# VH-VL binders against q9rc53r339to534: the designs that were tried, part 33

Target 1, 196 residues: q9rc53r339to534
Amino acid sequence: AQTHEFSNKLNTISGFLQLGKIDEAVDFIQKERKIQQEWIHFFIERVNDPTVSAVLLGKISQAQELGIDVDIDPSSQLLTPLQERQQELLVTMIGNLLENAFDALLASGIENKKIYISFTDMGDDFIFEVEDNGPGIPPQLMESIFEEGFSTKEGTHRGFGLALVKKAVHELGGAIFLEEGELGGACFVLTIPKHE
Key: E = the ipSAE of ESMFold2; O = the ipSAE of OpenDDE; V2 = 0.75 times the mean of E and O plus 0.25 times the DockQ between their complexes.

## First folded at step 16 (VH-VL; framework fv_trastuzumab)

Design P4 (at its last look DockQ between E and O 0.91; V2 from the best seeds 0.80)
Fold by ESMFold2, look of step 16:
Structure P4 (fold): chain C 196 residues (1-196), chain A 118 residues (1-118), chain B 107 residues (1-107)
Amino acid sequence: as target 1 above (196 residues)
Amino acid sequence: EVQLVESGGGLVQPGGSLRLSCAASGFTFRNYHIEWVRQAPGKGLEWVARISPSHGYTRYADSVKGRFTISADTSKNTAYLQMNSLRAEDTAVYYCARGGFRWPFDSWGQGTLVTVSS
Amino acid sequence: DIQMTQSPSSLSASVGDRVTITCRASQSIYSYVAWYQQKPGKAPKLLIYAASHLESGVPSRFSGSRSGTDFTLTISSLQPEDFATYYCQQHYSWPRTFGQGTKVEIK
């Protein structure tokens, strides 16, 4: 997946150059380098788990390829060591929540696609939050979105990702639910007890 | 070392406006939330507003929505609270505090008094 | 909004006493409760966060605990500088909400 992301960025640069848009190519390169360095510094300081850091960095890069602007709340922290099983399942849950947000935004047709990620380990539970500025979840569907095979008549969402997140978080003794967020779209919250 | 210093309080007539400032030092300003909490004389604490300066996301208490605007200038390490359409009920000491995602208020300024009276 | 019901509103105590202040949340907020101390004319000062975590530089006579949605601040041996007003506050969701305060006075 890193190789495909790198190739896509090279193709973008090549496209600008082939169209004679040299200033746009330079701006793209400078933006990518600055963004990558800022993210690395954030993760070194705020996330004490290299596997979680890697999945977040990979998904942020994927979002950039999709034209989705990703923000992380800079006060986020994950400094408490994860047990091996917590790490495995958290990585799966983060990945699926972000893919769900990508799918919702791409289907929405909005031009300014945004995702906002927040997390903390300050209490007895880890809390992880992913929100988007997409269409949100209609109130009548709030219970259904976590069921296996969920789909809607206005659009088909292959519905195993959120069911997998629900199963994974319950294995850890936690919960997943929706809250009001900053962006007006869906805002999914994971709570995971640090100890069983 | 972490310091928050409020300024801009004073006496204002009902319906008037004031702008409060919160000058921050001793920490990386863009990495935290800046929040306003007020305390009417002899009363308890009431949360007013919050900004995440890095991304500009804001939240407001219902009691001030539409009248107050929180903002930040990261180049000056300063947050602002623009207060319009002031009412007697807005009379309070206004504190600036440092926060974060599901964080307590771990640092507070000393407050600035706003008095709304004719 | 999440209501924080704090009690008592006031208490009188002597130096050396064990003091207990309680706070109840109207819904689950996990462990996300802070306790502040405020002296007259001063800003609040953080003592405890996440129900039981002592803030750096706060004396060890202060402690916090949680049972479900019930939270407790304890001062194990009251000192002269501890006469103040204490507030609980949930830091789980927006709006942030505070208890009404507990004034600890000299007997």
Scores: ipSAE 0.750, ipTM 0.876, lowest interface PAE 0.9, mean pLDDT 88
Fold by OpenDDE, look of step 16:
Structure P4 (fold): chain C 196 residues (1-196), chain A 118 residues (1-118), chain B 107 residues (1-107)
Amino acid sequence: as target 1 above (196 residues)
Amino acid sequence: EVQLVESGGGLVQPGGSLRLSCAASGFTFRNYHIEWVRQAPGKGLEWVARISPSHGYTRYADSVKGRFTISADTSKNTAYLQMNSLRAEDTAVYYCARGGFRWPFDSWGQGTLVTVSS
Amino acid sequence: DIQMTQSPSSLSASVGDRVTITCRASQSIYSYVAWYQQKPGKAPKLLIYAASHLESGVPSRFSGSRSGTDFTLTISSLQPEDFATYYCQQHYSWPRTFGQGTKVEIK
């Protein structure tokens, strides 16, 4: 996914150059550099786990390739050290939640697709939130969406992501649930106790 | 030092409008939420609205939805509360405070009094 | 909305007394409760956040605890400057909601 994004960016730069749009190419490069630096700076300051940072950064890049705008609440913080199993499962959960959001947004056809990520280690529990501005989840499906094989979309290998997330969070003694978000779509909340 | 300074309060008639300002300093404005909390005379605290200045996401209490608008100017490190269609029950000291995602309000302004009366 | 039921509404105490104020949340909010102190004519001041974490600069005589959805603010030994109104708040969900307040008065 990163390779595609990188390729796309290079193609864009190449396109500008082929068109003789040198200034636009330079501006584009500078803009991309700035954005990347800002994200790096954010993660260095607010997330002490490089694996979590890496997965988020990768997903952000993937989202950009998909035309999905990703924001992270700037007050988000994850400075409490994660246990090895917590880290492993958190990465898995984050990946699957974001993939689920990607799928929902892409299927919806909504313009200006957005994902809003928030997390905190302030309390006794880690809280991680992924919200999108997609169609949301009907109340009657709020329990079923976590079942293995459940999918509103056709295709193979569907409906396992959220089930995996649920299993993972439960292994950690936490919970996953839907809350009312700010973007009008689905808002998934993960809670993970710092100590079992 | 973290500072929040409210201004813009005053006397207004029912149905009138007022715009409050919250000037922030001593911290990175874009890294936090700005909250408005009000307190009617002799009463408790009521959350009114929130904005995340970095991306402009906002939330409102039901009691003010459709009437109040929270905004922020990051270039000025200032948040605003536009209050329209004011009612007597909106009479209160209005505080701005610094918040965050599932964050307490760790810094407060001194408050500004809004009185809605005929 | 999440309701924070605070008790008592008022209490009288003497300097040196142990004071306890409680709030009960209408649903699970984990540890995301804050306590504020407010003196007349002044803005609220954060004392405790995340149920039990003491805000920087706050005296150690203040403490917070959690039991399920029950939260407690304790002043181990009341000082003259502690006579004020105290509020609990959930900082877990939206809208943010406060308890009704507890006025701590001099006996």
Scores: ipSAE 0.768, ipTM 0.881, lowest interface PAE 0.7, mean pLDDT 92
ESMFold2 (binder alone), look of step 16: mean pLDDT 94; pTM 0.960

Design P5 (at its last look DockQ between E and O 0.72; V2 from the best seeds 0.80)
Fold by OpenDDE, look of step 16:
Structure P5 (fold): chain C 196 residues (1-196), chain A 118 residues (1-118), chain B 107 residues (1-107)
Amino acid sequence: as target 1 above (196 residues)
Amino acid sequence: EVQLVESGGGLVQPGGSLRLSCAASGFTFSDYHIHWVRQAPGKGLEWVARISPSHGYTRYADSVKGRFTISADTSKNTAYLQMNSLRAEDTAVYYCARGGFRWPFDSWGQGTLVTVSS
Amino acid sequence: DIQMTQSPSSLSASVGDRVTITCRASQSIYSYVAWYQQKPGKAPKLLIYAASHLESGVPSRFSGSRSGTDFTLTISSLQPEDFATYYCQQHYSKPRTFGQGTKVEIK
């Protein structure tokens, strides 16, 4: 899954070395290491569920491979333990939401593609937010996008991701909806009750 | 100890400009949001603006959009509110407060008074 | 924007009284309501967040509850230091919005 990014990084390092730019290679390695360490540190401090952390970290890496800048609101926190089913479905939902964002951004051709993730366990409900700076969702489609088979894009096997998310969140007694974001694109909000 | 300290308030004429500062200490500045909240004399609280210093995202109340600019310098642990085209109705004590994603304001400064008067 | 309708605007009470202040949100904000206490010439102080969670250091006589879009701050036994103005706030959506405030005065 990280083959492309990994390959690119290795190529970069190799390039520096071939050019005799040892210091640049070292700096590059150190920079990458630092970034990874920062993410790890963030998740250790802010997310008590390793599976959720792993999924997010994986998606961040995937985003980087796609040229999408991903950030997480630094005030985000998920320290409340998840039930097993909550964890399973949350991972599924997060994965699909981010994949949906990737698709939207890649299709848009927008420069400086960005995704902003925020989450909190402060209230009685977990809130998870995925925002992008893509074209957004027209008001007339806000309901339809969650229907199975609905896609604004051509191709087979599309339009199931958001439907799956909706199904999953409903199973948990929660909700998925769109809100106005800060990036100008789609802002999906998941709410999941901590207790049924 | 978490501390927020506002400064920069004063008397200004309508149409004038003023820059407020909020110096933060006792916490990791970039891990939170900084808000400005104002309170006109004898009135209630009104949210004005917010910034996430880590990435620079900002939000404004409609009443100040286009006139006020919130910013932050993470190297100084300081947030700013540049207020342009000030109006009489902008007269208020301005507080900076610490928040977060869907977070309450758990820490407040002492406030700084801005008076817009001819 | 989400409106927070706070009531009453003022009330008179005596030490030892049970005091109740209410805020109604214009739409669902789940449990994301905070309550603040403000004394004259001072900054607001957070009392309750997430509808019912007591901020650290706040006396236990303060409590918050939620029923749908109705939120309530309760002071079980009013103390002399509790005479102040109280504000509800939704910390769910942007922009943040406050209730109009409730001044608790001594009877």
Scores: ipSAE 0.870, ipTM 0.943, lowest interface PAE 0.5, mean pLDDT 93
Fold by ESMFold2, look of step 16:
Structure P5 (fold): chain C 196 residues (1-196), chain A 118 residues (1-118), chain B 107 residues (1-107)
Amino acid sequence: as target 1 above (196 residues)
Amino acid sequence: EVQLVESGGGLVQPGGSLRLSCAASGFTFSDYHIHWVRQAPGKGLEWVARISPSHGYTRYADSVKGRFTISADTSKNTAYLQMNSLRAEDTAVYYCARGGFRWPFDSWGQGTLVTVSS
Amino acid sequence: DIQMTQSPSSLSASVGDRVTITCRASQSIYSYVAWYQQKPGKAPKLLIYAASHLESGVPSRFSGSRSGTDFTLTISSLQPEDFATYYCQQHYSKPRTFGQGTKVEIK
């Protein structure tokens, strides 16, 4: 039932956008998710995939309930259409990266929990980043964190979802790796070719 | 029309300080990154610093780290470069430029000359 | 930091010539290379980004290409206004880095 209700809400948003009724789409999204106007307007303008938008909005809402502050780099864009399989796997990867960031931050006890999301479609590859201000990943564990069932006692619960992300991104011909970010914690980068 | 206008350049002694301004117009300032890029006389381009005005994240080239501070005032659509402990090798035309997450520099100001000389 | 090695440092050409400038990245940067044109006393101007995308308003005689970590700017038929210095730049990672520049001069 909730699956059908979710799909109906997405169809309503898509209908408004196809008719050029941007203000109505924004109002609808804000009412259904209690999402601040700036985020809804950003997603409609910058993300040309309703399913990816819905996952990001849902995760932002979840983060707020968990006391985690989420920001998106306002220059981010995803305007290039996704192939069906790219969409399916990207949604899964974004969800799992964010869930791992939530778990790491909640286990850490760090004050002022923060996640920063950035993405672009400017080149021949889509690039997505998810970073947090948590404890990060020790260099010794960099390769191990992608193994199924990995966990650590250092206050991070990353590992299980990361193995799924690595498998998914490799199916798309892309890669996942760690990078230095703005927040001092983990910064996961996905690269996904637009074409094989 | 996207515009970036630098000001505040001039002649300064080694060890001195100078503050550059980059006034932006024609776009939503907080939706972009602002960069400073410099060019010594007769030389190539060197990236100096970046700020993400919406969130205040900054990054600096190693050659200026600890001496230069980039900042932004979103209410004035203006970025600033505070340059302290200036050296002769800081002599350059300083450009501000608009960018974003993994973007090129798609708009540049006219530049402002900073000369550091005894 | 990612080094961008640009070649040649200068070249002489005549109006109508085909000009090729190359740039090599020290590691993978995918397609994230920009090319800029700079005339004396002026700010750089973006010509090409993401290796091959022509910036709005740039003449179609300019083109860019990529082979692995090797990137090329081509001017198919040099015009009088094209005598300038050209820079490549990676826009993939921090810090942004530039090639050394190529001065295109009248032969």
Scores: ipSAE 0.781, ipTM 0.893, lowest interface PAE 0.7, mean pLDDT 88
ESMFold2 (binder alone), look of step 16: mean pLDDT 93; pTM 0.947

## First folded at step 17 (VH-VL; framework fv_trastuzumab)

Design Q1 (at its last read DockQ between E and O 0.78; V2 from the best seeds 0.84)
Fold by OpenDDE, fold request of step 22:
Order: C-alpha cells, then sequence, then structure tokens
Structure Q1 (fold): chain C 196 residues (1-196), chain A 118 residues (1-118), chain B 107 residues (1-107)
C-alpha cells in the first residue's frame, strides 16, 4: 500500500506535469533525490557496515512515510568492524527500537514527530541511542517496559520488541537503559562492548 | 587546519549583557558540536553550553540556564553565546571548543576574557 | 551530575620522572574520559580521549588507562615542556564535567 506521503509526492509531480510545469516537476524530483543522496553519502562516510546502513536507511524511509522526521547526529560514526553476531543483533535491536519509537509517536498524536539517532564507536563500547519527542516513559515503568508482553497500547501482538532488544543486548554483554535526551521523550541507550 | 576564534569579550557591569562569537574554519561546521567552556582566573575548567549546529539542539550548565543562550549560524560557520544578567562569578576566559556525540573537546580557541565588575 | 575527583592537586617532579595523575568518576561512564594539558595563558590541549586513546600529534610518553571508574594519566618520562596543569574530563554525559586539575611543577 502506498503511504500517504509517497502518494502525495506523486500527486505533486503529476500536478506539475498536468500544468505543463515540467521544470518544477524536475526540480521537485531532484530535491527528493538529493535528500536520498545525502543520506547515502552520510552512511558511506560514517558507517562501515552496509547492513547497518541499509537497515537505518530503510527505517528512515519508513519514518518518512509515517510523517516522522528522522535525524542522525552528524558526528555519529561506526567505523569499527562488528563481529558477525554483533551485527546480527544490532540490526535487530535498531529495528525494534525504531519500531517502538514509531508506535509511541503515532499513538501520541503529537505534531512534528521526531526521532533522533546517535551512535559512536569511540570508546571500548559501542553506544547507540534512539530518542523521540513522544510522551516519554514514566520512572515507574522504566524497568517493566522491557518485560515480555508489556504494552501500554491496546493489541494482542505488542510489547515484545523491547523485551527482544533487552535479550539481544544482554547476549552481547551490553546494556540497555534510558537517559535524558535532546527531544524530551524516550531516549534508549544501547551499550555494546567491542570485545567480550 | 581546524581553527576556532573567539571574540566579543570585555568589561561589563553586573546585570549587563555580552555576546561572544566563535568563528570556525578548517572543518565542516555542521558535522560537529560547538561548546563553550569557561575558566575563572586561577580556577579550573567549567563547561557552559553546547549546540549541535545541524539540528539546533542545545545544552546548558545549570549555572547559566535562563541567562545564557547558545546559537549558531551555519552560513557563517559561527557559534554565539548571548550572556544576559551577568554576575561577578561569570568572570572568566571563555573558550569555544569542538566536540561531538560522546566526544572530547578535540579543538579549542584561544579564549576571550569576560570581566564582570562594578 | 557526574563528579570527577582528580588527584593530586599538585605535584613536584624532575625531568625524566614518571608522573601519574588519577581521576575517579562518581558513577560508571564507561571509557569516556579525556585528559587535557594546559599551559599558562593558553587553551587546553587534548592529550587522551576514551580513557586510553592518544590524540594525534601527542607524544607517546603520554598514556591513559582505566580500571572501572578510576582513570589514570601517565607520563613515562617527564620532559621540560610537560610542566603544566592537567585536567581530566568525562565526555559521557551532561553536563560535561572536569576534574579539579593537577599542577605539575618542577622540583
Amino acid sequence: as target 1 above (196 residues)
Amino acid sequence: EVQLVESGGGLVQPGGSLRLSCAASGFTFSDYHIHWVRQAPGKGLEWVARISPSHGYKRYADSVKGRFTISADTSKNTAYLQMNSLRAEDTAVYYCARGGFRWPFDSWGQGTLVTVSS
Amino acid sequence: DIQMTQSPSSLSASVGDRVTITCRASQSIYSYVAWYQQKPGKAPKLLIYAASHLESGVPSRFSGSRSGTDFTLTISSLQPEDFATYYCQQHYSWPRTFGQGTKVEIK
């Protein structure tokens, strides 16, 4: 199913064409392409793992379709090679954290939905952060949100994502916790030791 | 070569205002964070504020919250520190420094002196 | 706030001496500690980051290590140009915080 955003973009292009505004249509397409190219350029320079890059890029695209603005801290870097298992679990964790953020933001009804991603390989541990500008997580729930089946949302198949993340990060000898972020919502921090 | 150059320091009365500038060159300004760090005469270093010019996210030390405002102009590769309601304890050399996400301060300016005195 | 307790506040040493400065964090900050050198009238200079990584251009006589929340800067053989004030700093959390500083003076 075409997302509303994709449909809107196509409609815009179609509109320009119907109006005989070919240059405007081309400019519009070029702008969209430029945005994509900027992301690709960022990942090529800052992330030395094509799988991680692909997952992040996919999630960014998904976020855009959902009307969620995603930014990555420009100083973020992941140049240290990941072990095979680290890579597998990291992409799983990233995917689930972002999905969790999507769900939280969509449920909140907040305008100007935003996700901010940051990561670094500078220390002895990889640090990966996913934060949103949603309602946040009350202190009383900061531990329980990682339990299997815990969900603040109605639905039978929810509440397993964060539990999976916790399990995965622990397998790697790392940790997951919440910190105060830039956006005022939930800020999940993953730490993964480079060497076990 | 990475360069940071502070300006705008001077003598000001208590309750007064001053605006510092940090001109950056030799690197992609938007790829980093810019910090202000101050040092009172004969004292240690104190972090004051941070901005991520790309996104505009700001952080402040509690000692300056509500009084100081950090900003950046990416078109000029310049960061600013607007200091209002200045106090005697704000007297210090103010450095701008380059950082990043969980990064140290890897580059510093030479600093600009701010003196708050009656 | 994360407190960085630095020791000693000052020390006297001779050229060729091994010098050790310690900084203890009030909580876990993993390896995110930096060390700076500052000479009078000059801006601080980054020496070590991430506890043990030598900044580019810094002499190899400088080294950093970590044990839990204890961090150490070591100068293996003190040189005349090394007489200065040194600061530790955590670059893990907000606010960024510094140690009190250690003045290394000539004996």
Scores: ipSAE 0.889, ipTM 0.957, lowest interface PAE 0.5, mean pLDDT 94
Fold by ESMFold2, last read:
Structure Q1 (fold): chain C 196 residues (1-196), chain A 118 residues (1-118), chain B 107 residues (1-107)
Amino acid sequence: as target 1 above (196 residues)
Amino acid sequence: EVQLVESGGGLVQPGGSLRLSCAASGFTFSDYHIHWVRQAPGKGLEWVARISPSHGYKRYADSVKGRFTISADTSKNTAYLQMNSLRAEDTAVYYCARGGFRWPFDSWGQGTLVTVSS
Amino acid sequence: DIQMTQSPSSLSASVGDRVTITCRASQSIYSYVAWYQQKPGKAPKLLIYAASHLESGVPSRFSGSRSGTDFTLTISSLQPEDFATYYCQQHYSWPRTFGQGTKVEIK
């Protein structure tokens, strides 16, 4: 019953989008998920890719349920159309980077958990940043964090997320690396050339 | 019509303090980054500091860390540069500039002169 | 810090000349270089960003290009109003850094 209800909601959203009724899709999503209207308008105006927008909205909602504050730099923009393969891999990379940030923050003792996302399409490369205010990455682990199976988390969780990100970004001819960010934790940067 | 208007420059003695203001208009202030960039007389440009007003994130050039503090008041669309422990090498025209995440400085104010001299 | 090495420091040219100013970054900054024009007593004005993108309202005689970490501003046919000082600036990493400037003077 729940699967049928969920499937009907997804089909309604997809139908609005396929008909070019973006405002109607937004209204429906907000009713069902109580998504903050300010976020919806930001994504419509700043992100010209509904799949990327949907992933970011979903992760923001997930973060709220986890007690994590997620913000996006308001000057961020992704208005350059993505090629189909770029879209597919970028969605995967964004999702995995955010899940790694969630895991790091939830394992920490910090009370005011924060994630900050920034991106731009201003140059010849897309640039995406995901950072948190968690413990960061010790220098001894910096090469290891991209290896298949790496995880500092105990339990059944398999650490494939960053290895998948590295493979995905390299398939697009880009790179992933760490920078010093605004929040004092990990700051992952993706660079993806717009053209081969 | 994007406008940035600096004020608060003047003559101060070494070790003194000044507070510069940058009043912004013609754009949504909290959607952008605000920078201070300075230029000593007859010299080139040097980036000084940046604030993201919506979130309060700040960056400073090494030459001013610990002495200068950037801030913003979103309700007044104004950024500030509090300059303490001023030195002769801080003498410059101070420009306010608009930017964003990995953006150029796409709009500049006319500048305000700070002179640090006995 | 990323050094932006700009050359020449000055040049003399006549109206109608093709002028080329170069800037080299000390490490990769992808395409994230801006070029500014500054006239005496005035604030800098953005001409080019992201190496090759012309800012709105800037005449088409200005262009920018990139080869690796080498960046070039070209004025295809110098006009009287183009006599000014030009700065390159990387807008990729912190701190933002500028070249030392190139003064373009009338011959």
Scores: ipSAE 0.822, ipTM 0.909, lowest interface PAE 0.6, mean pLDDT 89
ESMFold2, look of step 17: ipSAE 0.783; ipTM 0.893
ESMFold2 (binder alone), look of step 17: mean pLDDT 94; pTM 0.953
OpenDDE, look of step 17: ipSAE 0.871; ipTM 0.944
ESMFold2, look of step 21: ipSAE 0.789; ipTM 0.894
ESMFold2 (binder alone), look of step 21: mean pLDDT 94; pTM 0.954
OpenDDE, look of step 21: ipSAE 0.871; ipTM 0.945
ESMFold2, fold request of step 22: ipSAE 0.806, 0.813, 0.815; ipTM 0.898, 0.905, 0.906
ESMFold2 (binder alone), fold request of step 22: mean pLDDT 94, 94, 94; pTM 0.951, 0.952, 0.953
OpenDDE, fold request of step 22: ipSAE 0.887, 0.888; ipTM 0.957, 0.956
ESMFold2, last read: ipSAE 0.804, 0.805; ipTM 0.897, 0.901
ESMFold2 (binder alone), last read: mean pLDDT 94, 94, 94; pTM 0.952, 0.953, 0.953
OpenDDE, last read: ipSAE 0.887, 0.888, 0.889; ipTM 0.956, 0.956, 0.957

Design Q2 (at its last look DockQ between E and O 0.74; V2 from the best seeds 0.72)
Fold by OpenDDE, look of step 17:
Structure Q2 (fold): chain C 196 residues (1-196), chain A 118 residues (1-118), chain B 107 residues (1-107)
Amino acid sequence: as target 1 above (196 residues)
Amino acid sequence: EVQLVESGGGLVQPGGSLRLSCAASGFTFSNYHIHWVRQAPGKGLEWVARISPSHGYTRYADSVKGRFTISADTSKNTAYLQMNSLRAEDTAVYYCARGGFRWPFDSWGQGTLVTVSS
Amino acid sequence: DIQMTQSPSSLSASVGDRVTITCRASQSIYSWVAWYQQKPGKAPKLLIYAASHLESGVPSRFSGSRSGTDFTLTISSLQPEDFATYYCQQHYSWPRTFGQGTKVEIK
């Protein structure tokens, strides 16, 4: 189930090949490659931190395997050098936020699952935003979701991701909060001061 | 040089429709957001709508929701504002402006005047 | 919506004067405030973004500062070309909102 999109693509390629439609198979592969290249190009131009780029790229790939469409705001930019600790914690926070979005979307059963990522370094603070088109977060839970052990899902190891994000962002002197997004689901915003 | 050029303004009766255009040049159109901001005669500035041309995501001010539609044609580097059910209070100079995620409006067009009057 | 309360609505000043315009946000918006200059019959021009960052090509006599939810545009020495209307704007949340404007007139 987690690889249905990948499987679908492979099946498509296989189908073309079985039908002797080599050109169509090649074209299909080239299109997919082009998409990947576009992502790489985007990150090269807009993100100067290779580790952050790698994490985002990996998560995008993971999302695709899960049948989740990921978009990044094209105006996004992260060219300001990160301090070592900022980098480490940002990677952690991004990973956990996206994982949280994955879980929420997969649990929702919503069709056309989507994540929208935005970030900027234009001011005194880094801003990073992760939005999904899932069920969202009720107002009454907006504070509780960041508590350790809080989970709406079953499982013994769940509910620590957002708590970790909150701890990490606070260590950096920043903040995490929810805003109204464009996709109708949860929209998490990280703000991190460039200089403490 | 970054340029935004508005067109399509004019005189229209209440309940009428107009379509404004914003032709962009001098930058990668799909890498930014395009906004419409209006200014009534002798008044301040009011944000109207935003589009991310690459994704098509749009936002509107409450005052124009359901009546105005912002769109973009990336092949033409042009954004549009379809204005329906126009009201007298919609009378303003309409500016298109360039923005981005948490970005100010760093570039503006010259504006086009829309007058809604009977 | 985030309200931007700008003051004063108008002021008179002379060339060489220090001019200060203030804008207060209705809630915390961190540093995400921009300042614009608008001359009659012209489009607004971006001066400051993110509270204190000077837009490229803008004279250094313009500066912005933040104190909590209070934002200030300062013109250190007013020049003849600076007589105009100035607007603050939050670029933090939707909808984008502007201050009421401050007209800087010749004394």
Scores: ipSAE 0.780, ipTM 0.889, lowest interface PAE 0.6, mean pLDDT 93
Fold by ESMFold2, look of step 17:
Structure Q2 (fold): chain C 196 residues (1-196), chain A 118 residues (1-118), chain B 107 residues (1-107)
Amino acid sequence: as target 1 above (196 residues)
Amino acid sequence: EVQLVESGGGLVQPGGSLRLSCAASGFTFSNYHIHWVRQAPGKGLEWVARISPSHGYTRYADSVKGRFTISADTSKNTAYLQMNSLRAEDTAVYYCARGGFRWPFDSWGQGTLVTVSS
Amino acid sequence: DIQMTQSPSSLSASVGDRVTITCRASQSIYSWVAWYQQKPGKAPKLLIYAASHLESGVPSRFSGSRSGTDFTLTISSLQPEDFATYYCQQHYSWPRTFGQGTKVEIK
């Protein structure tokens, strides 16, 4: 149900943007969700890809409903045009990284759940970071977390999101890493060459 | 025009404290990171600290952790470096610089001299 | 911490010479290296970022390149105003770290 509603919202937003109806796309987002007008302005100015913008806006709205506070580093930018395959895989990877962060925070019991997103297209690579203030990843699990079927102790509920992200980023010639973040939890970094 | 202006340098005894200011203009202050970078006389450059003024997230070089505190006042477009427990090794020209997420330092102030000497 | 090993420490060159300065990272940092020029008594000035991208307003005689963890700043035809100290800097991870500098002197 949630996936169906999400897909319909993305298709509607995409439809407005394909028809050149940018104001209508903004109005739709405001009517269907209580997305703050400040977020919409940020994405119009800093992200020159309507599909990536729509995915991020949708996930921010989902986070608000889950009681998770999402911030984006204000120096973030994605102004370089994405190739079709880059766009397809990037939206999937961003979505899965954010869902992973949601799951970790919801399971954690921490009161002030936070996610911080940062990205840049400044150099020869796109870089995206998604981090949370959850428990992080024990060192013993660092290599295992990207393996298929890892997502649960009690078997699998088909939680293959990080393995899928790793496969997708490698298809683009990039990589995924864990690094120290601003929040003290998990910090996943994607690097994607612009032309490779 | 992007400008960064440091102030607050001077002579201080070991163990003393000093506060540096970095006044910014010509850009949207909260959209960037502000850094402090220092240079001892006749020596190279050493990164000291960074703040993201919009969110208050900070980073420090190991050599200054626990002694220096970076902060920002977005209403004044100003970043600060509070320097406590100063040592002779902290003697340097201190520059403030503008950056961003994985950015280089694309704008620098003129620097302010801090001398730690008995 | 990522060490940036810069060489040479100094060089002497004449106007019109091709000058090459190298910088080696202690680990992979992809292309995330910047180059700065600093004249005596002045703040550093950004020349190159992300290994090969020229900052706005920087003369086209400056260029940067990467081979693995080796990075190169090239001045194709040295001018009188290019006599300065040059620093490489990785802008990939924390802490940000600089090379020790290369002083380019006239002779």
Scores: ipSAE 0.634, ipTM 0.817, lowest interface PAE 1.4, mean pLDDT 87
ESMFold2 (binder alone), look of step 17: mean pLDDT 93; pTM 0.951

